# VH-VL binders against o27280: the designs that were tried, part 80

Target 1, 266 residues: o27280
Amino acid sequence: MDSMNVPEVLEIKRIVEESESVKTFIFSWDFRREVRPGQFVMVWDFRDEKPMSVSLIDPVRSEIGISIRRVGEFTDRVHGLSEGDLLGIRGPYGRGFELMGRDILLVGGGIGMAPLAALADEATARGMRVDALVAARTADELLFLDRLEAAGVNISTCTDDGSCGFKGFAHERLLTLEENHDMAAVCGPEPMMFQVMRILDERDVPAQLSLERYMKCAVGICGQCCLDDTGFRVCAEGPVFWSQELSRVREFGRYRRDPAGRRVPW
Below, E stands for the ipSAE of ESMFold2; O stands for the ipSAE of OpenDDE; V2 stands for 0.75 times the mean of E and O plus 0.25 times the DockQ between their complexes.

## First folded at step 3 (VH-VL)

Design p9 (framework fv_bamlanivimab; at its last look DockQ between E and O 0.01; V2 from the best seeds 0.00; counts 0 for: pae E 15.3 > 2, placed apart)
Fold by OpenDDE, second read of step 4:
Structure p9 (fold): chain C 266 residues (1-266), chain A 121 residues (1-121), chain B 107 residues (1-107)
Amino acid sequence: as target 1 above (266 residues)
Amino acid sequence: QVQLVQSGAEVKKPGSSVKVSCKASGGTFSDYAISWVRQAPGQGLEWMGRIIPIFDTANYAQKFQGRVTITADKSTSTAYMELSSLRSEDTAVYYCARSTYDFSKGYMDVWGQGTAVTVSS
Amino acid sequence: DIQMTQSPSSLSASVGDRVTITCRASQSISDYLSWYQQKPGKAPKLLIYAASSLQSGVPSRFSGSGSGTDFTLTITSLQPEDFATYYCQQSYSTPWTFGQGTKVEIK
């Protein structure tokens, strides 16, 4: 019996308010259970369960962090919790990011920066140069800037309204950059990721992208997170995919399946 | 013309703290990072840390971690460097310097005039 | 940390001489290398950034070259005002580090 599939009831050790809509919940973690950036956990509030990316991995403090954006009923409930309250956590699941080379580019949009922040920590710890393009709609929605700076990450910001950094979208900012990297990790709105991937492919920069899909089981059984044509299960074969893999996924950047299985355009 | 103007010379006792200011004028404070670099008498340059005021967070050299605090006041376009638990070895001229941070090459194109800090019993 | 090693530590030259200073990084820093000039009692002055880009206002007799681990600052014709100490600095990763400096003295 694999204990990783049984939710462990954990106490919220502390809560970090990242922005108006994003909180990071910190938990004590037994690192005998390995967790990697890009992997996700299933968070259970004893009523519902949702997949969430790990945004903090701290073996020194024996802690992990899960960043959650307030977007619906489940997250509303979770955001109402306080330090000392309990949540069920099972996992981690999925394929995380792989690090290669010396210079890496992180491109994150909104809450997509969560797994990338964890990746940034690992990369910097390995002595890699990390450039992070952090995108958001507005300045106040930019995530983890302080954390990234403290880690020595080179930050470029992009905001839709130009309130901080480059005015425009991440892929537009990327086009203005002259430097190439050994690899890239991308996470954010799928339309953003789609455009970013195209640019990176043209530049022959190996890229990994983290997808978001409706997940139910997290163990590759229910098929709710299956990608059209390929049969890739985001929870099993992903959520991190290489660009070459995603090039085979017709729906990528175009549409996704809702819980009822209907195609929903981005 | 962009200028960085630092506070005046300091004489401190061992174990005390010093806080040096660096005021920027003639440019946009939010578009740049401020580094602090010190130089002991007759010695080379040593980077201490950097702050990006718009993010209000600093990065420190490990040597100074826990002992140095770099802050910035965007309203006054002023950066600060506070060094605690001063030792005689901290006697140096301390410089603030401006650099770009937006995926830049990290060169420091504008420097303050320097602040002499003497630590003596 | 990335160590920067300059060579030589000091040199004597005459006005009109060609002066070459080298800087070696302990690991590849691509082109994230800057050169500074410092005169006694003064703050450093940026000369070259991105290994080979001349800072605005800096005389054209100054030039930088190199990439990866080996870099060179060249003064084609040394002028009286060029007697100073020169530093290389890497900004590839934090902490930023400087070479130990090269003092250019009058012969």
Scores: ipSAE 0.856, ipTM 0.921, lowest interface PAE 0.7, mean pLDDT 95
Fold by ESMFold2-Fast, scan of step 3:
Structure p9 (fold): chain C 266 residues (1-266), chain A 121 residues (1-121), chain B 107 residues (1-107)
Amino acid sequence: as target 1 above (266 residues)
Amino acid sequence: QVQLVQSGAEVKKPGSSVKVSCKASGGTFSDYAISWVRQAPGQGLEWMGRIIPIFDTANYAQKFQGRVTITADKSTSTAYMELSSLRSEDTAVYYCARSTYDFSKGYMDVWGQGTAVTVSS
Amino acid sequence: DIQMTQSPSSLSASVGDRVTITCRASQSISDYLSWYQQKPGKAPKLLIYAASSLQSGVPSRFSGSGSGTDFTLTITSLQPEDFATYYCQQSYSTPWTFGQGTKVEIK
């Protein structure tokens, strides 16, 4: 039996409040079932099932963490849970990030820092230098700063309102930062990722980008999985993609879909 | 101009703890990281750890892990370094120093005057 | 941990001499290297950061060079106030580490 396809009911071991709207739920995990940064799991509250990126991978303590932003009915219910309560976990799914070289740049916006936090842990454990650009609307919405600093990550922040670090957007801050990185990993709102990708491409920095909104496609839940003219499928290859693949996707960074499936500009 | 002013010299017995303070004046405390660096008599410089007050978290050199605690009080612009289970080998001058913490090069541009800590039986 | 090795451990020089101190990292640290000067009984003073950038207020006779693993501090025309101990320090990865120091003393 393929244990990856069977939901496992797990007890919430610990809850970390990352911000007013984000919590990390920590579970004991049997690492005979391998988990890599950039992968996600399906979280089941016994009513609905939603994909969530893995934000903590700790084989030493035998733990995984899943960071969840409060955005709707499902996440509101999960945020109401306490230590000792149960959730169904199925997975992991999707392709994870690949690490190359000595120096890595992480660019995260909002909840997009969740999979990047797990990647930062792996990169620092391997002796890589990690520089993280953490972006949010306000200082209170910057995620994982304490965890990243404790891990030895070099942090730069930007907030739309200037309340912590650079005043402005991630791509504007990136233009003022040192460009010597062997690779980059990017996760956040699609318009931010598009602008960051363009800058990294100009600097010849290979980048991997995680498309959070397409995680359902990777497990076959969504039927609309084609991203470009070549028939490239999120369900087969995502949610993590190389920047050269995404640069060919006409929709990336330009259009979103409304509930009826219609294309709407960002 | 920013200055870092440290607490006065201490004489401690083996097994006790010492808490050294470092007060910033003339600048914004939370915009910087504060490192602690010690120097034993006739020896070189040894980095112990740092805190970035805005993140309220610290990072320590492995040698001191479990014995050193670095904290900061934003309201008084003061950083603290507490070293426990003191041994004679901990006799040193302890410095606090300010540094950048972002993608810049992490250099320590402003230093405290140093606090002599002597551990004797 | 990244190990920083300085050479020489000490050197003797006269006023007006050109002095060169080297620093080697156990792994590549790009240009995340700073140089400090320390006089007896005093705190260290930053001279150079980012391997080659001169700190404000430091005399132009001091210069730094290098990248990767090999770095050099040069004092072009040694002055009486330059007799001190010099330390390199990497900030590429925590824990930050210093070289063992180079004492510049009178011949």
Scores: ipSAE 0.398, ipTM 0.717, lowest interface PAE 3.1, mean pLDDT 86
Fold by ESMFold2, look of step 5:
Structure p9 (fold): chain C 266 residues (1-266), chain A 121 residues (1-121), chain B 107 residues (1-107)
Amino acid sequence: as target 1 above (266 residues)
Amino acid sequence: QVQLVQSGAEVKKPGSSVKVSCKASGGTFSDYAISWVRQAPGQGLEWMGRIIPIFDTANYAQKFQGRVTITADKSTSTAYMELSSLRSEDTAVYYCARSTYDFSKGYMDVWGQGTAVTVSS
Amino acid sequence: DIQMTQSPSSLSASVGDRVTITCRASQSISDYLSWYQQKPGKAPKLLIYAASSLQSGVPSRFSGSGSGTDFTLTITSLQPEDFATYYCQQSYSTPWTFGQGTKVEIK
């Protein structure tokens, strides 16, 4: 039933420019292969293959959307594509978010809002109350605000430079929020996620966090996405983890790994 | 080497308040989570609350909500616990304890010597 | 709040005995459990964290096991300095809670 390990070549149906640096590429998708918010796909441009989060899941229109930030050679090439051009897609992979309760808090930094936008759509469709804290360095980098507002999400913003909403880091803004939530979902820069996780744990809010660790095979066989202390594979046992799973990992929030597995500071 | 040194014993009347200090030496105080745990004579341990000094935030056990205030002064590396509306059952030894908050959630590896608080008469 | 129940509340043992203390949580706490030793007039001392990890400087005769709701502290070959009260504590969610304690006494 699932098409694993082999990319399907799909036509880019539509491109949405989310910001100067982020585009969403929309494809027709056969939902006999179910996709859940928080899962990822491997995107192949016929030269290289990278994991990307699914940001739109629309079974009614048989569409998925994949949001890609321009950050290097691969993403520069993909951003240069047009509607009608081809990309290879394999997946979905990984463990997605689980929705529980009636009130959910989303905390997203930069492109980390992509999987959370998909989750927001599902949460609102279930009749949940959704609050989103959307963080970026500048106002122009805040993602999905119009889409979230249209879905009925209560949006709080923060920017490092103060150009929109709270001036400061996401975890600093979170400390000023006093609303109780039944759960939280977090995705963004790993240092931000570490700080947000600590606050949510102290408040006794169950939290799920999505990690983007380097990966190649996407099914857990290659071992390149392992966390250092536990042997968890982000692609097989994540990318979404409960906060208590991550509390056992020494490297979380402190450093990252390059493609060769070397420790590199955040 | 991290040490926690608490203020001395106190004798208090019912209805008053007490403020106990806990001064840290060694390590980086901003990285601590400081908990307060009490023990009545002949009884077990009871967690009262915790502060994270870098965020200046505290949370409390429900039993103590509204009666306890936990604060920290980063400039002096000192945490404080104030318990108000004292009653005789608040007679206990009060401990401060720290954990580093990276991936060591909730276990307390360094303890202060304890501060005896007696509520009587 | 997560209730922690220790068993037994007290026990008598001799030097050299194997001692087992259990702790049950009212809901799953994964491995967010620690064990403390306390002697009269002294602050508690951490023995075990993360259910089974031995704290630095703690003798290897102490061990912890379990996950989820059921946990065990084991002392092999009890020594004179081990006569004390032992507490389990969960740190899965605040408020953090302790078991009621297990007093290990000389027989």
Scores: ipSAE 0.005, ipTM 0.409, lowest interface PAE 15.3, mean pLDDT 83
ESMFold2 (binder alone), look of step 5: mean pLDDT 91; pTM 0.940
OpenDDE, look of step 5: ipSAE 0.831; ipTM 0.913

Design q1 (framework fv_bamlanivimab)
Fold by ESMFold2-Fast, scan of step 3:
Order: C-alpha cells, then sequence, then structure tokens
Structure q1 (fold): chain C 266 residues (1-266), chain A 121 residues (1-121), chain B 107 residues (1-107)
C-alpha cells in the first residue's frame, strides 16, 4: 500500500529513440504490481516529479516502458540520461482502458500514441482486430508505426502538413475510414480528441479517451486535476473516461485551467 | 517438464496440402504461444507464424500469407500448421516451438522434435 | 524484414578453446536477441535470451553480450558436446528472423 507512494529507484535498462523529441525509457518491473494500458506512473529525476503514461508492458521480459516527449526543463534533463542511469518511479496510478467487443479503433495524436501502443498489444493478444489512426503534425512526429505493424495492427496515418499519409487532421482522416467498430480508444491533444469523439458519437461507437493534462498529484487531491461542470479529478477518476462522460464536460476540447483555476482557451 | 510432440514424417505431391500437429504436455497449453519454424535441408531457420491458443488468434509471416493456417485445439492441447499449394521448395523439417505470449520477446524455450515433409517432384 | 548476419559461417576449434561468434542486425534491435544451439538431426535449443540472459540449465561457459546491432556469443573452454551449429535470432520485430548459422567443427 504505502510502498506505492514512495518512488522506487530503478536503473534505465534501455532507451529507444522514437523521434527527435520522444524517447522510451525501459525498466525492469516486478509484475506483482500489476500495470494496465492507460495507467501512468510518476517519474522522479531527484529534483522534479512528472506523470508519464506507460507505453510498454512486457511481463515475459519483466519490463515496462515509459515514453517521454521533450517539452521543458524536466523532460530535457531526463532526455540527457543514459542507459545505466537512475530514475525514481512510483505507481501505477489511474484507471486503465477497458476492452470489449471484437474490433477496436485506436486514434492517437503525437505522444498520445504511447498509452495506445500498450493497449494495441493487449487488444491483439486478446484476439481483437485493431485499426489505428496515427496522427501528428509532421511525418517525423508519427510514433510507434513499426511497433504497431509488428503487433499486426492495421495502420492509417495523417499529418497536418501532408508529409506522410492523409494531409489533414485526425478527425478529417477519420471521416474517410470504415465506420464499423465495437469500440474506440483515443489519446492526444484535447481539441483533436473532442473532434474525434463527436464523430464516434455520431457513428454510435463507444469510445474511451485519455486525459493526460495537468496532473500534479497521483495519490492526493489536486484542484488543478479537476474537470469543470462534473467535478471529475483526472488523477483520481481518470485519466481514462468514456465518451458519454466527457460529452457532459463543457471544458473538454474548448479550454483548459491554469494553476489558479481560470479558463484559458486552447 | 514441458514436451512438444509432433506428428510423423509425410511425403506429399505438388499442389496438395499438409497438416502437422504439435501436442503440448507438462504445462498449461493456453499459457503460451506456439510458433512454427521450418528448416530446408542444409539451410537455416525460417519463422512461419504463431498462435496464442487462449485467444484463438494467429499471426503469419508475409511470405506464407494465404497458404498457411495455424490452429489450436485447447481440449487436446494440440496446435496445427496446415500448408497448402505445396511446392518442392516446401521440402523441410517443420518445428513447433513454445514462445512468448506477447509480441516483443519472441524467443523459443521448448521445441518439438520436428516433422519432415517431403514434396515429391 | 530485419536481416541477421553471422560471422564466421564456420570455424574449427579444439576442446578447451575459447570460441566467439558474432551476429549483426540490419537495424537496431536493442537487446532483443536470442542464441540457439542445434545438433545434427535435433531441434534447436535456447541458450541465451535478451542478448545476455542464460537460459536455465545451460552451462555457464556460454555467455552473450552486445546491444543495438552487434552481438557476440562466447563459449569459454569448449567441450566435446559444444560442436554444433549456432543461430542468433531477433525478437524485436515480426517476422522473427534468424542468422544463417555458424558451424563449430572439431579441428
Amino acid sequence: as target 1 above (266 residues)
Amino acid sequence: QVQLVQSGAEVKKPGSSVKVSCKASGGTFSDYAISWVRQAPGQGLEWMGRIIPIFDTANYAQKFQGRVTITADKSTSTAYMELSSLRSEDTAVYYCARGTYDFWSGYFDYWGQGTAVTVSS
Amino acid sequence: DIQMTQSPSSLSASVGDRVTITCRASQSISDYLSWYQQKPGKAPKLLIYAASSLQSGVPSRFSGSGSGTDFTLTITSLQPEDFATYYCQQSYSTPWTFGQGTKVEIK
């Protein structure tokens, strides 16, 4: 119990460079602490602690992977580390994805493909047909394509600039894809997820969406993690929510909250 | 103790099909993936595909897509590999091998004894 | 597909010798590399997985090293039962692919 709230110092076993801005850090993991796709861990560099989604779950090798995009001071420091260096990890935390039906659509934008890559592995192992729409601003920012293909996933791509696959946004590409799925899972920038959710709702496809925004605390109460209108706390009740829950949230995809709780447009 | 026991040698005509069996004992059949790997005379090893019996799901190497079918019967703890439209270049020893349950650590800790398949010419 | 190339294709050695076999991947496979031993008329036997982890029951004279694209299997103090063909295999991406094999023969 309380051991889950203390960072365990783990050695970086392996680093995979996914792109210029994204690395996956792989650690040995004791699977007596179960980890499911959609859950996150707190990563501590002995100075700051940040939440990161688990992107690889491999009980056969006894490994987990955590994919980190370089976006600021903390992530810049972590990206400077090498195999053999140490990081503190605590968790896992949060609600993971639930799988149902025979086929699933994954829609991922940028780093949002990280938890979906772990989900793709589980869905394929369960015998589901997996279709993935992988979206990014440019071809160089498309993540996990080789890994998804190795898992037997049917891949569609889109880039804002047209450098790979469909030229346009994820929701525009989704309109050109097959409509028949038993469920969907979506992770990426909130404006993208909002548009995708609307299309899936119209198609009557139940969807789970992962909100990985502004988590400051994984085990306690944090006002910055609260969603407007419903009182849902991302770190306590999420990060994974069903689409019907998110359709009731006025702020989803429209604005965010700053540290003082004020609305800020995307 | 884990054992994989395969069916006996077969001689087949070009254009026919062959179905090789692999019976697992000494462990829970559904806990593991079963791969099929072949070896032509004097040649190296070639992965054909695998099945995860608990999920009834199979994956195949692109080279064999449309010609190979891998199935499992959980009640008898037996995996099968059927290869159709046989050609002389399909002459090989076919092995079943117990592998990982996931996609990322496909190593094979136990192997069947092999089944020699000869395609007459 | 990821191509695996072994060197040498064959070698002659005496009992007590130190033998090294190398394996190169056409792209980085991190540590997703296994080594197998095959004797004539027999199925392959797993020696090493995850590049350096010794399979249970395998003698400690066998060891593996390397990461990325370059890997080595070492047999210290070669024994009579070690004369066999050795294969590396990548498990990083499907299809799983094997090296062409290295035959270790008596001098």
Scores: ipSAE 0.000, ipTM 0.399, lowest interface PAE 17.6, mean pLDDT 82

Design q10 (framework fv_bamlanivimab)
Fold by ESMFold2-Fast, scan of step 3:
Structure q10 (fold): chain C 266 residues (1-266), chain A 121 residues (1-121), chain B 107 residues (1-107)
Amino acid sequence: as target 1 above (266 residues)
Amino acid sequence: QVQLVQSGAEVKKPGSSVKVSCKASGGTFSDYAISWVRQAPGQGLEWMGRIIPIFDTANYAQKFQGRVTITADKSTSTAYMELSSLRSEDTAVYYCARSKYSFGSSYLDVWGQGTAVTVSS
Amino acid sequence: DIQMTQSPSSLSASVGDRVTITCRASQSISDYLSWYQQKPGKAPKLLIYAASSLQSGVPSRFSGSGSGTDFTLTITSLQPEDFATYYCQQSYSTPWTFGQGTKVEIK
């Protein structure tokens, strides 16, 4: 039997407070079940189940980490848990990031740094040069800076309010940075990712972008799994896509869908 | 050992439809996705689509969109592929094969024996 | 659609030879590549997945390598039962696509 399809009840081994609104929950993991940066798991609190990106992959300690932002009833309940409490985990699911070339640019906004932190660990372990542009609304919402610094990542920050680093948006900061990279990986709010993708396309930098909001489609939770008019299905192909694929998707960066499936501007 | 057993050969007229079955045994049906792959005489392999029974979701190659329907009956551990508006170019051996529905979905580890479908007048 | 091109389309080799088959993707597919063996009248059999992972029960003389756009399947010490057509397949993007096949004939 495939254990990925059955939730395992796992003990919360350690909790790391990343910010006022973000915690990383760390579990022992049997790496006979492969997990790669960019994949997600379903987290079950014995009442509701939600998809969460894997933010730490540590085969040496036999641990995975899942970073969760407090945004609603489910995440508020999970944030109330303590070390020693239990959660159900199944997966991993979805397609992860690819690493190629000698240097990589990571561009993360808010909680979008979670899957990119796992990718940074893998890239640095492979001897790649890693530059990270970490963006948030305020300095207190910049995530994983200490972890990235410890890994030897070259960090640039920007905040909307100017409380840390460049004052402005990620794409504005990107315009002031060195343009030579073999690849990029981008994760964050969809409008941010759209602007960043356009700049990377102009620079001929191949980019992979993670569409985390569509993770529910990959496990069949919602009926809105088509990204474009050609029948492209997120539920089988996401959450990570190449920029060339996303450039043909009319909804990317312009529209989202509400619970009723209606197209709504960002 | 997981085994996939397909229905027998079919001879169909142009414009009709065909429905091929694929019954799984020796494993957990709902743990895996079932893909359909065809092979025309003397030609290579062509992926048509897949279903993930545990989530009741299917996706299809654009070439077959609107003509192919892949379904699954979890109670009988059977997947189905129905192809409509048949043409002579649809003459092929049709295979079902299983895969994981994440990164494991990149490989088809168990295959059915194949079902020959001939479209002729 | 991602196009997969194999080289050569056919080859003849003697028992004991080292055989290398290459597969090129029209765009980067990371390591989302599998290799299959198909004998006449039979369904394909999985040999390698994730570019380099050997499927359980497959002889160790088979190995895969590569990433991005260029991949290779190597058969060391070719055996009589290795007469077959070999296919690469990408699962990076739908539709999943196969190479045209490489026919290996043992003299």
Scores: ipSAE 0.000, ipTM 0.390, lowest interface PAE 17.4, mean pLDDT 82

Design q11 (framework fv_bamlanivimab)
Fold by ESMFold2-Fast, scan of step 3:
Structure q11 (fold): chain C 266 residues (1-266), chain A 121 residues (1-121), chain B 107 residues (1-107)
Amino acid sequence: as target 1 above (266 residues)
Amino acid sequence: QVQLVQSGAEVKKPGSSVKVSCKASGGTFSDYAISWVRQAPGQGLEWMGRIIPIFDTANYAQKFQGRVTITADKSTSTAYMELSSLRSEDTAVYYCARLTYDFSTGYFDYWGQGTAVTVSS
Amino acid sequence: DIQMTQSPSSLSASVGDRVTITCRASQSISDYLSWYQQKPGKAPKLLIYAASSLQSGVPSRFSGSGSGTDFTLTITSLQPEDFATYYCQQSYSTPWTFGQGTKVEIK
């Protein structure tokens, strides 16, 4: 199997600074190639290729946006780019979120709010009531608050250090929210998602959770993407999973895989 | 082993259009972008645009926007470049070239033999 | 658009000579630069990509160097078959642009 999808080289149309460590890169997009919230693209800087969630889907302006946190060599290089510069984009790939019912709860931690921002736009456009719990370690790391507010989303915030909103973790804040929802969507650090999932399961709220695990191949099967107990492959079956699917996975919330496939604790 | 074979020379009148073909063999057509680059007599190289067959998308240099159309037929592994409203200044050799990224910078690793297009009465 | 300027526009050299051709970009292009050789009546041929990477099948007498705005192509021991025009090309930003060319004439 040696087929390779060639990346489309796209010009960076606009850059939005979401925080000190996060930027959204906006590209013109041909929507004959459909994109759904929760899907990802492979971003290539002509040296390395990394999966990134789509954070903006705007068919009216013919644009997509990709939000990238500065965490390593690849992302440092991409953050150094300017409007007019080029990136290779392949995709979209993966399973996107499904919407059901009349109201939805979004729970996002850090950069995990990026795919949920795109979902919020779609849910709002469908006339759903959207409540968002936006969590981060500090106030400076809360993302997309202006965009969510502009969309008419009801926002709750929490920070580990108490610098904005509730002082504590997302699941602690969730316990103080009494409102029931037809569904939920969750994206963030895996330990946070595990705790949130447990609470939503107790409330009988169906939830979709997005696993932002690193993958090596956009179109093929990668061993590192396979989850031990279920045989799930994030690049093929994910990144979005229903909570009942994840409840059977031994490593969810406990371990991640390094590039060699070894289990490492969170 | 990759070959790009272009259609033959054309002589055209001002105001007409020309369509040049570029047939790829010896590689997987859908894995690569095809660019068109022209060269007027005694002049340098000028990039016109490219198509990525797998994404069915084409992008053009602003100078040619509105006059050039680049298409691909995946079933025959053939790319086409059509240039309309021809002027005498469009007299040039037109090359197709494989634009590869191969996990490095973009570059043209294989070129067609060229198609001479002469625009005169 | 990014302008690419080559120096010299032409040169004459003897077989066995070391030849250097320079290419300057109007803005930083990192290492997104390729070098091509074009012989009369022929399509261009890739020599160097990513500023310094030698294309498979190209003789080792050809080498490239540079980063940012200044780049050099070197031919360490000129051969009769090296009579050609040489072009640099940036792939940092669309439209892709080429230098004006450097014609190497063998004495």
Scores: ipSAE 0.000, ipTM 0.379, lowest interface PAE 18.3, mean pLDDT 81

Design q12 (framework fv_bamlanivimab)
Fold by ESMFold2-Fast, scan of step 3:
Structure q12 (fold): chain C 266 residues (1-266), chain A 121 residues (1-121), chain B 107 residues (1-107)
Amino acid sequence: as target 1 above (266 residues)
Amino acid sequence: QVQLVQSGAEVKKPGSSVKVSCKASGGTFSDYAISWVRQAPGQGLEWMGRIIPIFDTANYAQKFQGRVTITADKSTSTAYMELSSLRSEDTAVYYCARSGDYFGSGYFDYWGQGTAVTVSS
Amino acid sequence: DIQMTQSPSSLSASVGDRVTITCRASQSISDYLSWYQQKPGKAPKLLIYAASSLQSGVPSRFSGSGSGTDFTLTITSLQPEDFATYYCQQSYSTPWTFGQGTKVEIK
């Protein structure tokens, strides 16, 4: 089975418990099929299939990892699995992050740190200096701190409740950081990403942002992964977009759809 | 063309079992999942379960778990649905349907013609 | 299980009319919604998948819209062959579930 349209059945080699609600599932991977940070795969439990970002890319060990937060029926079932159990993996799909310059800032919120953890590994392997701003609601929801530290990343934290690091939101913490970077990569809740993007744009730092929530099509032909005003298909042209591309999207960071299809503020 | 052809109508007594077949032609049988969907007289559509022939893996709606068995014979490109312990409420037209563009798709692009199963005493 | 509710249960229309059918999910299903047409004595036929993608071979007068919990099927300029029952279906989570159907009848 080698088609991107057909899931390959892989054995769960190792499970890492990242927090009470997040696990990373690790699989052997044949790197003749390229996978890059920022891309996603379709994870299939032989009942339902959901898009998940790749959080570990390790060609030396021939492994990939997929980090999954428990948020519903599918993820509850997957969290109930053990090492040795099987999952279907299809992909990878989407546009990955592009690295440039010598110095990168990563800004991640919650599970949004997952694709950024894979990017941190690649950036450090390339010899870049990596600074990460890791944000969450509480200290228990901060992810990948040990992995980032082991990779040599310079870490800043913030929590909404002040239980770890700066008390406040990611963009508020970013305002206290004076360092300029050659580029940034951002992944997390859309309102956080919008505020962070604005600050980085003012500092003339090009940023790439990952729109995880809209990765719902395995192929762009579905047509449902579009952004307002731009016509970009997240699964075909994303999920990673440059900040200048997203600045033209009226809904980015400002609106979502309620159950009636009405635009509502975040 | 892709076509799903089902076995003929069945009349069964309560407590018995029924086995309906669905033969696929005009495509690669193993590349797609086959679902079974039933429709009681004057009622809507109800998904029962599916099989993915390449993995010999079947999944069922909880309501039918323990009474339904879905199997596939790759050599004849035929899927089967067996429903046991039949009740009058099981009187329905039973359809097989193919997943859209791959195993994980939940929309159905091709349907069998349907098999009427009547459970009467 | 995710419950799918359609409105109306039936409607009467004339050839040339614009027909709108709505479908509501009991929880957010993103755009994992399909629409089917069923004529008496026949199997359902796929019209729309992924909420708004038109299935190959389906006339362009059919269109779908919506996301999250509220979805709409629209038939512009209704034709004689469009008198049928229409079903929505979610494919977000198993068991996959269908709406109860909307019968489009001739006036």
Scores: ipSAE 0.000, ipTM 0.412, lowest interface PAE 17.3, mean pLDDT 83

